# VH-VL binders against p61151: the designs that were tried, part 5

Target 1, 198 residues: p61151
Amino acid sequence: MKKFARFIGIDDGYFVRNVHKKTKLIGAITKHTILDGVLSREITIDGDDVSEKIIDMIKNSNHYYQIRGIILYGITFAGFNIADVELIYKNLGLPIIIVMERPPKDIFYKAIEKYKPNGIELIKKAGPIYKTKTPFGYTYYQVYGIDKDTASNIINNLAIVSKIPEPARVAHMIARGVTKGDSSKPRAGGDSNPGPAG

## First folded at step 6 (VH-VL; framework fv_reozalimab_arm2)

Design r01
Fold by ESMFold2-Fast, scan of step 6:
Structure r01 (fold): chain C 198 residues (1-198), chain A 124 residues (1-124), chain B 110 residues (1-110)
Amino acid sequence: as target 1 above (198 residues)
Amino acid sequence: QVQLVQSGAEVKKPGSSVKVSCKASGGTFSSYAISWVRQAPGQGLEWMGGIIPIFGTANYAQKFQGRVTITADKSTSTAYMELSSLRSEDTAVYYCAREGDYEYGEGYYGMDVWGQGTTVTVSS
Amino acid sequence: QSVLTQPPSASGTPGQRVTISCSGSSSNIGSNTVNWYQQLPGTAPKLLIYSNNQRPSGVPDRFSGSKSGTSASLAISGLQSEDEADYYCAAWDDSLSGVVFGGGIKLTVL
């Protein structure tokens, strides 16, 4: 993709189980590393609606035709609400890069396999986990509809203040700020997304 | 720190149903797997099924599919196991047990905390 | 019938090392981690070993676990009278989509 291409980063907001039923889903559109737009939807905590909400959010946006790719901050949102990258790709025609600070722990995948059978099929669609070295350390990533080397280049071109590419980093900050009133990073293992770690 | 406290002993007639409760105290509840394991007098351990409350759906052992229902109430930190169409062979001690902390990717694959057990006797 | 196979009984004397076996198949022990549980007379089971060879806090280091292929073993060194109990191996079974237990072994300390 071109250096000044637009990407949308996606992450979920703060939530507390047993208090909240839904949280915010934020899409942050950047032109290269500069914020150009923000989209919002609500998703169900531990639900099954994140894929349809991502599709609806992007497809009905006046930014849709300028977006060149999607960067997901992990494959799980609002707990165990799991993105179907194949469904998203088929509906939007946009390549997807899933970025993580650490690779997923086995216990996370085994929980889904044992107790959320529909979820394991979604995770398998995301394919192998790769890593790329940025100036800020290793970013772990998966790809759908794009080759791993092109994705690596995109990650490195957009990782300017941390190892997480700017669209996803900004989406994370906005999502936390809007739902919690504080965009500070949570402790390891203490974030609202019980996604990949270690 | 965390304890699982189960409801008291039950005596039931064949063909009836029983619902056993398991209340968590002293720790987190919703992101742990809560399993139900039974043990007939003088016999071994038998897994019936389990639930991670935040997923809302249970997984059942094939032997019990159609007879067992496992649920969780996150607001009271209580898991339930209901067994229907009771037979004399269902006479057993029923245990609840927790496994892992799946939300944080921490913990272990084993059942680290067990309830005290609930004796269910099925007799005419 | 239990899915995992354990001997029905074993015995040892104080201070000795005892090894308890557990045999399975490719769908359980062969592809998943093994847990071990100790059940003292009249009590609920206690987790003794998880993830093949890890000890929970509070379990003495004389207990150790291992796994090779489709089999697992629990070793108890420096056997003590309070170790007299039933021991169960357990693993997830991919084909049954559930937890399976061994039949249990009664360990007698002579």
Scores: ipSAE 0.276, ipTM 0.676, lowest interface PAE 4.1, mean pLDDT 87

Design r02
Fold by ESMFold2-Fast, scan of step 6:
Structure r02 (fold): chain C 198 residues (1-198), chain A 124 residues (1-124), chain B 110 residues (1-110)
Amino acid sequence: as target 1 above (198 residues)
Amino acid sequence: QVQLVQSGAEVKKPGSSVKVSCKASGGTFSSYAISWVRQAPGQGLEWMGGIIPIFGTANYAQKFQGRVTITADKSTSTAYMELSSLRSEDTAVYYCAREGDYEYGDSYYGMDVWGQGTTVTVSS
Amino acid sequence: QSVLTQPPSASGTPGQRVTISCSGSSSNIGSNTVNWYQQLPGTAPKLLIYSNNQRPSGVPDRFSGSKSGTSASLAISGLQSEDEADYYCAAWDDSLSGVVFGGGIKLTVL
């Protein structure tokens, strides 16, 4: 990874099933770890539209030509709205790294296999789950259009305050903040907002 | 904790369709699989298909593909099974049942909560 | 014909041990866990055993399950009159992409 390369982190907002039909999809563009832009769309809770919304959000942005890669905070958005990494890659020409706090349970994938056959096809496209050790613990990840070792280096270069790389971490904070009204939980004696740079 | 309550008995003519409902109360609906299982008089259990409401797509047994439709309405916590082109051999008790895969750490926990059953009689 | 094979009937006397077999293939029992259901006359089935050998809360320990290769067994020790029921094994089948049941066994307590 080139120093100061731009990445877009993508995450979904807060929602309550049976109350909300849609939630926010946030793209946070960083130059290395510094926030440079924010993009927003809406996606359907438990729908099938996240891939088209990611493509639309990035492709129609003035930032598109500066972005070097996409970091997804998980492969599922707004519940079980599953990203098609092959479709995203073919439309945007950008490598994709999927990051997770913990590996998904096998029962999650078995449920998708049994009851969402189109979804399991999308999961299979994302390939195997790898892990990389950061100063903050293990980050689990998948790759599309980029090798796992280069992705590991990108994750470690961008994991500066948590094990989640900064573009994805910032996207998560913004998405939670604009939909739930609070990006953090209070903690006794601790900083509940890990995000802002000094 | 959770109960599944099904709609009442139906008497149908051959060639018609029937739609059976299954309402969940007292527990989680959206993230659990709801299966439909039928039992003809004096016969064994036969799986027709199932749905996890949050996935929005049903999985059907091959025998019923094309004439069964399983849906779920998350706002009312109700699953439905509609069977079309009814024949006398479709006379059976139809059960809905919940599968709790996520909580128990097994890919097939089994059907731990069952509805009371709906008798469908197909008679000329 | 059911995909999983069970004997059609079995009998025992109070206090005896009865074993109920269930035979499948590599695509079902060989690759997935087995569940057992008890059906009393005129009632919905009840989950008796899950994950090959686990008991739900409220199921007596005289009921036990086991699995070996492509076959499974349900054992009932200390047989009681209230155990008279139909018993079904079930498993996911990878080839059929669905749940398959045994034909059921009618257990009579003589």
Scores: ipSAE 0.086, ipTM 0.598, lowest interface PAE 5.7, mean pLDDT 86

Design r03
Fold by ESMFold2-Fast, scan of step 6:
Structure r03 (fold): chain C 198 residues (1-198), chain A 124 residues (1-124), chain B 110 residues (1-110)
Amino acid sequence: as target 1 above (198 residues)
Amino acid sequence: QVQLVQSGAEVKKPGSSVKVSCKASGGTFSSYAISWVRQAPGQGLEWMGGIIPIFGTANYAQKFQGRVTITADKSTSTAYMELSSLRSEDTAVYYCAREGDYSYGSGYYGMDVWGQGTTVTVSS
Amino acid sequence: QSVLTQPPSASGTPGQRVTISCSGSSSNIGSNTVNWYQQLPGTAPKLLIYSNNQRPSGVPDRFSGSKSGTSASLAISGLQSEDEADYYCAAWDDSLSGVVFGGGIKLTVL
């Protein structure tokens, strides 16, 4: 990995379903781990526009020529707005690394398979989920347009404060800060499955 | 406690269309799957299709594909089922039912809340 | 015809244990969880069992579910007169991409 290579981390902002129609999409560009630029767009909650907005945000930026790769904080944004990594790669020519704190739950995949036509195919395009051990624990990741070992090295070189690489971590902080007014990590959202109402 | 309240009984002529509504109250609507299930007089339950409102598109049983349209309006917490080209064998009670909260990893695989049913009679 | 197979009727006496069967295939019961619904005459169905063997709040523990291979069973212990109803099994079917129901069984409490 090049010492001065620039990456863009991408995450979505805070939102509440049935209150908001859109939320912020933030791109944080880092030179290694140092913040070098911030890009912003809006995306539709549970919509189908995140791929288009990622492409538009990067391609029309003065930073595009200097970016060497994209780090997505998950493959889904603003709920179930699913990134098409093939479309993004074809339009930008940049490798994509998808990072996650933990693998997605089975029920999430089943919902997409049953009720979002072609959504599971977008997820399958991202390929298998790998894991890499950082000083902060295991980071789970997928790759498109780059091999898994190179991606593992990039993740480890950029994981300086947490197991999430810095471009994605900073994007998360900015996205939450500008939409919620507090950049702290949201609670899990109730990982418990309490069962049916009756 | 969540309730699903359906529109009233309909009498329709063969070849026409019917649109049944299902309004949710007392809970989150958008991230739940809303299914439509029908029951002809003296017969069993038959799944027609379902929608998770946040996805914006529906999944339909093969038997009804091309005749059924399921939609949802998140702003009014209301799901709709429209069945076209009605035949006498479409005479049935039509139920809406919710299944799961598919957001945030909280989910169910059962239809835990049901509407009261809407009787649709197709007269010849 | 229904995709899942159930007997059309069953009967028992108060206090008896009754078992209701449901038979499917690898694309439905074999790959997915089974739900059970109780329907009293003139009413909407009620969820009785979900995820093969889980009870919703308010369902007595005398109702239990099980699944083995491509088959499922609903057991009712200590049968009571108010259990007289139609019972349906249901599962997702991978090949049909939809929910499938059993034909329903009419349980008579003698």
Scores: ipSAE 0.043, ipTM 0.604, lowest interface PAE 6.6, mean pLDDT 86

Design r04
Fold by ESMFold2-Fast, scan of step 6:
Structure r04 (fold): chain C 198 residues (1-198), chain A 124 residues (1-124), chain B 110 residues (1-110)
Amino acid sequence: as target 1 above (198 residues)
Amino acid sequence: QVQLVQSGAEVKKPGSSVKVSCKASGGTFSSYAISWVRQAPGQGLEWMGGIIPIFGTANYAQKFQGRVTITADKSTSTAYMELSSLRSEDTAVYYCAREGDYTYGSGYYGMDVWGQGTTVTVSS
Amino acid sequence: QSVLTQPPSASGTPGQRVTISCSGSSSNIGSNTVNWYQQLPGTAPKLLIYSNNQRPSGVPDRFSGSKSGTSASLAISGLQSEDEADYYCAAWDDSLSGVVFGGGIKLTVL
């Protein structure tokens, strides 16, 4: 990895399914770890438009030709809106690294497999999940258009305050701050499963 | 407490179609799987298919592929099952049932809430 | 015909322990969790056991489930007259891409 290369981190904003139809998609461009630009679009909750919006956001930016790679904070956005890494790569010519704090639970994948026919194919395009040890713990990741060892080096060079590389971490904080008014993660009681009905 | 309330009994002629509704109240609808299960007189349970309303597309059992259509209207919290080209062997009680909230990892809970059933009789 | 195999009938006396079997294959019970449903005469089925061995709120601890390989079992200890019902096992089948049920077993309390 080039130490001062520009990367764009991408994450989605806060949303509540029974209230919102769309949420923000934020791209945070960093030169190494220093924020250099912010891009935004809207995406549909549980929709199919995130790939198109990522492409549109980057391609129409004055930053496009400076960006050397894309870091996605997960492969799913606004619920079950799933990034097509092959389509993104073919349209932008930029390598993609998907980063996660932990692997997704199999129940989430089973829902997609059973009830969202195109979704499991998109997830499979992202390939195997790898892990790399940072000073802050293990970061789980997938790669498209770049080898796993180079991606591991990029993650470690950009993981300066948490195990999530800075472009993705900053995108997450901006996305939550703009949509929720607070950059913090949901509290322990938030998004809790109410359990089966009696 | 969630309830599923189904439409009333129907008598249909062979070759016609039937559309049964299932309205959810008292809880979350859109992120749950809603399944349709039928039971012929004196027979066992048979899964026809299901839908998670937020995905907008249904999964169908092979036996019913091409004859069954399952849809959901998120705004009215109502799921529908339409069965076409009816035969006398389609005479059964048709149930809708809710399976967990997949977004919170409760998809393993099985079908925890069932409708009261809709009797469909196919006769000439 | 059912994809999962259950005996057609079983009987017991009050206080007895009864075990109901359910046999499948690697594509259903072997790779997915098993649920059990109780159906009282003239009523809709009711979820009795989920995720192989978990009980919903309100189900007595007399009911327990287990799974081993491609088979599952429902155990009813301290059998009561109110337990007289049909019992169905169910699981997702990967090869069929759908839910499959056992043929059901009629449990008679003598």
Scores: ipSAE 0.195, ipTM 0.678, lowest interface PAE 4.7, mean pLDDT 87

Design r05
Fold by ESMFold2-Fast, scan of step 6:
Structure r05 (fold): chain C 198 residues (1-198), chain A 124 residues (1-124), chain B 110 residues (1-110)
Amino acid sequence: as target 1 above (198 residues)
Amino acid sequence: QVQLVQSGAEVKKPGSSVKVSCKASGGTFSSYAISWVRQAPGQGLEWMGGIIPIFGTANYAQKFQGRVTITADKSTSTAYMELSSLRSEDTAVYYCAREGDYQYGSGYYGMDVWGQGTTVTVSS
Amino acid sequence: QSVLTQPPSASGTPGQRVTISCSGSSSNIGSNTVNWYQQLPGTAPKLLIYSNNQRPSGVPDRFSGSKSGTSASLAISGLQSEDEADYYCAAWDDSLSGVVFGGGIKLTVL
C-alpha cells in the first residue's frame, strides 16, 4: 500500500449497561496518518446491528470511493455486538484488518459459544490471530480480504504513536470524547471494554 | 451480598404452564449466566437452560426445547422460567443459579449463588 | 441415565479420606472444566469446587478436586459428620451445548 492511501478506523463509544441502550460508532478516515474525515452512527449495546451500521456509515459517505481498507478496533462493539466481516466485505468490497492490543480471553469465547447462538460463527469468519512487531510492541490482528503480510505492513506504516494504527487509535479517541466528554478520561467503574479490543 | 430470591410454591394441573421468577437482590446479574436447574423428589439435579441477560437469548437443554422459555428483565434484575404442557413428572423443586461474570472473566466458573428453590407440584 | 457417571453411595468414618469419582467423555470432562456441588438435606446446592480444583471463599481446604482425561475426583480429607450430604459433579458438554450433571452420590458418615 502507498503511504498516502486512505483507511477508515472504527471503534465504539463509552456506555454503562442498564443506563444506556445505545452508544456511538465512530469511523475515522485518515490519509496515511492525517485525519481527513469523521463518520458516526449509533449501535445497540449487546445488539446485532454493528455490521449493518458499518456498511451504512461507509456506503453513504462521500469518502467511500477513496477508502482503501477498514481497520476495526476489535471484532466486538458495545459489549457483544459482533461484526460480520464477510457481510461487510461483500457489501463494501474493502479489505478488513481487525487490531487488538492483546489476544482475547478464553472466557469471552466460552460465553459466546454457550449463550449467543451464531456469534461464535461470526468470530470464526475473522480467521486466525496473527501478531506483528512494531516499535511500540506486538499488535495482534486478523484479516479478511487481504493477506496477513500486506496487513502487517499497513499496521506498521500506520503505527506512529502507539502499536495501534492511527485510523483505529483516532476513532477510539473521538468515540470516547463524544460519549464521555473527555477522550483522556478513564471510563467510570474501571470498565476498559474486556472484549478482543481490550 | 448478592442473593437470588425466587417466587413461591405453585400447584398446577396437567397441561397448564408455570412461570417462576428469580430476582437478584442486593446486586446485578446482567453479565452473569443465570441457569435453571430442577430436582424431582429424591432425584438428582437436571439443567434446563440458561441465559446471560445482556445477550437476550437463552440456551435450552434438548429435553426441554419447545416446552421451556427462559427470559430476563434487566430493569428489574429478574430472570424467569416458564414451563408449558405440564405433566406429573414435572413435579420438582426448581432452582435458579448464577455462574461467572462473563464480561470481566472474574470469579467463579461454577454456579456460585443459588436461589432458595420453588416447589412446583403437578397434580389433578 | 445421567451423562456423567457417579457411584450412587459412599461411606466413611470421621478423620478418614474419601474420594468421589465422576466419569464422562471427551465432549464434557475431556474438553471442559469440572465443578462440584454439595447438597445438604432440604437445602439448595452449594458450589464446593470450580475450575477442576479451585475452592470458593469459605470452603475448607479439606476439599480438593482433580481431573485426569475424561474423569474427575473430589477428595474429602479429615471427614467430618457435617460432610454427610449429596455430592454432584457437573461440566459443560460441547455436543449437547449445555450443562450436564452426574447422578449424585449420597455420602454417609458412619
Scores: ipSAE 0.195, ipTM 0.657, lowest interface PAE 4.7, mean pLDDT 87

Design r06
Fold by ESMFold2-Fast, scan of step 6:
Structure r06 (fold): chain C 198 residues (1-198), chain A 124 residues (1-124), chain B 110 residues (1-110)
Amino acid sequence: as target 1 above (198 residues)
Amino acid sequence: QVQLVQSGAEVKKPGSSVKVSCKASGGTFSSYAISWVRQAPGQGLEWMGGIIPIFGTANYAQKFQGRVTITADKSTSTAYMELSSLRSEDTAVYYCAREGDYDYGSGYYGMDVWGQGTTVTVSS
Amino acid sequence: QSVLTQPPSASGTPGQRVTISCSGSSSNIGSNTVNWYQQLPGTAPKLLIYSNNQRPSGVPDRFSGSKSGTSASLAISGLQSEDEADYYCAAWDDSLSGVVFGGGIKLTVL
């Protein structure tokens, strides 16, 4: 990977289901590991609009033509708002890497399979879960429109302070900061809603 | 702790429909699955379907597809089961039951809290 | 007919160990966890065992569950008169996309 390559990391903000209907979607654009831009949209908690909002956010940005790839902090946003990686790829022409601190819990997938049939098909599109060893531990990841070895190299080149690559880590911090009032440690997808207890 | 409180007994004629309610109190509602299970007199348990309120989509047992509608109102913490085209064979006690806490992954995969049951009698 | 197969009845005496079987297929018990429910006369069912072998708070440790292949069993050691009830196994069925129950077993404590 070249140091001048730009990536956009994407994550969602803090929310409480019985209080909020929407939360922030943040895109953090980095040139290698240095923040170069921030994009924002709103997405519906447990909705079906995150793919549309990712596409709109990136496509209408002055940064679009410089971005080399998308790093999603998990495949689920604002609860069970599930990204359609195929739709995103077809609309933007950018490879997608989904990163997680740990593999998702089986129970979340079972819930989606039983009660959100269209959602399980979106998850299947993301393909198998791989892992790569960084200096900070194992990062779990999925790929769309890019091979797993190239994605592993990108993750390792961008994992400079944690096992989560910098675009996604920064997106998480900004998203939490602007919605909760402070930043927090990055969290894997499929494990949303920090609740009153954290 | 959460309780599920169901609507009262109903007597219906064949061909009519019945709508049973199940109100949750004292705990979290929206991220749990609410299942509907019936039991005919002297018979076993039969799953009809269920809903996770935050998804808004119900899953139905094949036997009841086209006749059952399961809905949830998050604002009142109430789930509903409507069964149409009633037959005498639909005479049963209808239970609502919760399972899981899918938001936090603490689900049991089992139905840990049950309503008291609603007797539905279908007769002419 | 129930999808999961249980014997229709069983009996035991106080202090005895009783085992209740539940037989299924690869699409249900073979691929998913098993739950057990106890139903006392005139009451709603109560969750007795979840995730094959876990007990909810308040369920005595004399109740235990196990699963092997496409079959599951509920064991009741030190049988008590208050254990007289109907017992149901249940599992998700991948082919039916729903919860399936056993036919239930009437346990009589003699």
Scores: ipSAE 0.293, ipTM 0.692, lowest interface PAE 4.1, mean pLDDT 87

Design r07
Fold by ESMFold2-Fast, scan of step 6:
Parts: C-alpha cells; sequence; structure tokens
Structure r07 (fold): chain C 198 residues (1-198), chain A 124 residues (1-124), chain B 110 residues (1-110)
C-alpha cells in the first residue's frame, strides 16, 4: 500500500454487563499513521448489529471514497457481537484485515458454536489465522478481500509504536477514553470483553 | 455460592403447555450457560437445550426443536423453559443447571449447580 | 438408545475399586471433554468430574476420570456404601450440536 493510503481502524468501547445495553463503536481514520478523522456509532452488547453499524458508519462518512481498507481489532465487538466480513466487503468494496494480539482461545469458539450458531459461520468467513513478525512481536491476523502477504505489509507499515497497526490502536484508545473517561489499560478482571482472544 | 430455585410441580392435560422457572441467586447470572435437562420416571437424563442469557438466543436439542422455548430475564436472574403440545411421554422431572462463566473461559466445565427439579405430570 | 453407551449396572463391595465405562464417537467424546454426574435416589444430579479428569471442590480424591480416544472411564477407589447411586457420563456432540448423556449405570454396593 502507498504511503498516503487511508485506513480505518475499528474497535469497541468499555462496557459493564447488567449496567449497559450498548457501547461505542469507534472508527479511526489514519493517513498512514497520522489521525485524519474519527467516526462513531453505538452497538448492542452481545447483539447482532456490528456489521450494519460498520457499514453505516463508513458509507455515510465524508472519508469513504478515500479509505483503502478496514482494520478490525478482533472479529467480536461488545462481547459476542460478531462482524460479518463478507457482508461488510460486499457493501463497501473495501478489503478487511482482522488483527489480534494473540490467537483466540478455543473456549470462545465453542461458546459461539453452542449458543450462537449463526456466529460460528461468521467467524469461519474470516478464514485462517496468520501471523506476522513486527519489531514489537507477532501480530495475528485474518484477511478478507486482500491477500495475506499484502495484509502483512500493511500491518508492518502501520505498526510503529506497538504490534497493533495504528488505525486499530488509535480506535482502541479513543473508544476506551470516551466510554471509561480514561484510555489507559483496564484493570484486571474488568467486564470489557476484548473478543475471543481475551 | 449460587443456588438455582425452580417453580413448583405442575399437572397438565395433553395438548397444553407448561412453563417452568429457574431463579438464580448468589452470583453472576447473565454470562453462565443455563441448561434444561429432563428425566422421565425411572429413565436417564436428557438434555433439552440451553441459553447463555447475554447471547439472547437459545440452542435446542433436535428432538425438542419446535416444541421448546428457553428464555432468560436478566433483570430477575430467572431462566424459563416452556414446552408446548404436551404428551404423556413428557411426564418427567425437569431440571435447570448452570455451566461456567463464558466471559473468562470458564465455560463448558460441566453443570456444577442444579435446581431441585420440577415434576411435570401430563395425564388425561 | 442413549448416544453414549454405558453398562446398565455394576456392583462392588466396600473397599474395592470399580471402573465405569462410557463409549462414544469422534463427534462427541473424540473431540470434546467428558463430564461425570452422580445421582442419589430422589435428588438432582451432582457434578463429579469435569474436563475429563478434574474434580470440583468437595468431591473426594477416590473419584477419578480418564479419557482415551472415543471412550472415557470413571474410577471409584475405596468404594463406600454412600457411593450407591446412578452415574452418567456426558459430552458435547458436534454433529448434534448439543449435550449428550450416557444411559446411566446403577452402581450397587453389596
Amino acid sequence: as target 1 above (198 residues)
Amino acid sequence: QVQLVQSGAEVKKPGSSVKVSCKASGGTFSSYAISWVRQAPGQGLEWMGGIIPIFGTANYAQKFQGRVTITADKSTSTAYMELSSLRSEDTAVYYCAREGDYRYGSGYYGMDVWGQGTTVTVSS
Amino acid sequence: QSVLTQPPSASGTPGQRVTISCSGSSSNIGSNTVNWYQQLPGTAPKLLIYSNNQRPSGVPDRFSGSKSGTSASLAISGLQSEDEADYYCAAWDDSLSGVVFGGGIKLTVL
């Protein structure tokens, strides 16, 4: 990808089950590593609306026609609200890279398979998990609408302060900041669900 | 210490419906799997289905698909199992049981807390 | 016709070691963990073993579980009169998308 290419990173905000029904969905648009815009929507905790909210957020943005790809911080949002990468791709025409700090635990796949059967098919659509070595360690990732080697290059070009590419890292910080009042790391044992890996 | 307390015994006529409740106390409810398991007189255990309340949808055993509805009310920490089109073969003790907390990888550990059971008798 | 196969009955004398078998297939025991439940007459089942071989708090160490391929076993060492109960194995079945139980075994302490 070109140095001036724009990417949108997407992550969810802090939430507490039994207190909140919804949390923030943040899109952070970067031109390479420089923040160029922020988009926001709300998504339902453990719901089924994240794909539609991603599509709506990007499609109705003044940035849409300049965005070259989407970087999702995990495939699950607000608990078990699972992104349909095929639906997102068909609606936006933008390649999708899913990034994770570590591979998902089998227990989360089994929970989705048993009690959210449509969800396992959504996860399968994201395809196999790859890894790429950055200066900050291994980033685990999946791809839709883009080849794994091009995605690896994008991740490495955007991983400048951590192994998580800047669009996704910035989205995470903003999402936590606006929902918790502090973008710093959550306390151990908090109710925020970072997805199947955590 | 979590306890599951079920509603009382029911006597029903064939063709009617029954709705059994299971109230949790003393712990987190919404992220645990709640299963319904029945046992006909002198017979073995039979899984009917389960729900993790935070997912909002239930999974049902194939035998009961179309006849059973499992729901949960997070505000009252209560799970429900409704069985319709009752037949004499549905006479059984119906148990609710809890599995581990799926948020933190403690799920699928087995049903560690059980309700006392609800006897449902279907007779003409 | 339970999905998992257990013998219908077993017996032992106090102090003996009794082993209870449970046979399944690749879609259940072969790909998922096995749990064991004890049911005393007139009571709800009690979780005895989870994750093939783990004991919940309060379960004596004379109860142990094991799994090999598509089969599992519950071993009870130092058999006691209070162990007289029905025992059920259980596992998730990938092909049925549900929990399956063995038919149960009636253990008699002679």
Scores: ipSAE 0.013, ipTM 0.573, lowest interface PAE 7.4, mean pLDDT 86

Design r08
Fold by ESMFold2-Fast, scan of step 6:
Structure r08 (fold): chain C 198 residues (1-198), chain A 124 residues (1-124), chain B 110 residues (1-110)
Amino acid sequence: as target 1 above (198 residues)
Amino acid sequence: QVQLVQSGAEVKKPGSSVKVSCKASGGTFSSYAISWVRQAPGQGLEWMGGIIPIFGTANYAQKFQGRVTITADKSTSTAYMELSSLRSEDTAVYYCAREGDYHYGSGYYGMDVWGQGTTVTVSS
Amino acid sequence: QSVLTQPPSASGTPGQRVTISCSGSSSNIGSNTVNWYQQLPGTAPKLLIYSNNQRPSGVPDRFSGSKSGTSASLAISGLQSEDEADYYCAAWDDSLSGVVFGGGIKLTVL
């Protein structure tokens, strides 16, 4: 990784099931820890479109040529809309780090395996969950297109106010602010949280 | 307290189809799995399939693949099970049952609320 | 045949402890939690035990569950006449991608 490289953090906005059909997808681009740009799209609650929306958002951005990696705040968005890290990597050529405050509970994986046939295979593509010790506690993470030690260094280099690296933390706050009107909460999910990862 | 209320008994000819409804009241519907379980006279329990309404697609037991369709209508909190190409061996009581709240991953995967059952008789 | 194996019948007298077995494989009981259901004649099944050993509200402490390897057991202590029923074990099966039940056991209280 190049010194002061740009990363894009990605998270979803606030939503209420049975009220909303879609929510915001926010990309926050940072140069090291300093916010440099914001991108947005809409994604379908419990849908299958987050991968294509991530690709479209980044590829059509004037920032694309400067971005060195993608940090996803979890692998699930707007409920059970699951990112295909292989498809994203193949289309953008950018390494992906998935970060979470704690790993998902087994019951969450079982729900996906039972009732969303292709979903568990998308999660498996992200590989094993690792952990790294930051000044703010353990950050759990997965990697695609980058080794775990390099990813650990990136996470620690970007974890300046919380254990969640700044691109993802900022994306979360913006997503909550523009969808709920309140950016104080750590993760901008809907009223429904499918698991403890985020 | 959540209740599941099923449609009434049916008598069908071989080769026809039957559609049984299961209406949820008194609680959350969309994030629970709704399973369909049948029981032939004097026989054991047999899982046919289930749906979590928020996913919009159902999972079916291999034995029933191609003959069973499970759907859910979130606006009416109603799940449906349609079984086609009926045979005498399909004579059974058909139950719907709810399983776990998958929103938070802190629930349990037991079928804790059951419908009263719908008797389906297939005879010529 | 049922995927999970249970004895077809068992009996006991009031006050006894009865244990009901359930045998499976690595793809079901070996990798997933076991649930137990009680069915009284002419009624829908009732959840007795979930997640191997947990009791729902309203189920007496006389009922307990356990799991070891690919097998599970339901224990009924202080057997009562009201416990006369069919009992089923159930688990998710990873290979079949579905819920599988035991054949059921008819428990007679003599």
Scores: ipSAE 0.012, ipTM 0.559, lowest interface PAE 7.8, mean pLDDT 86

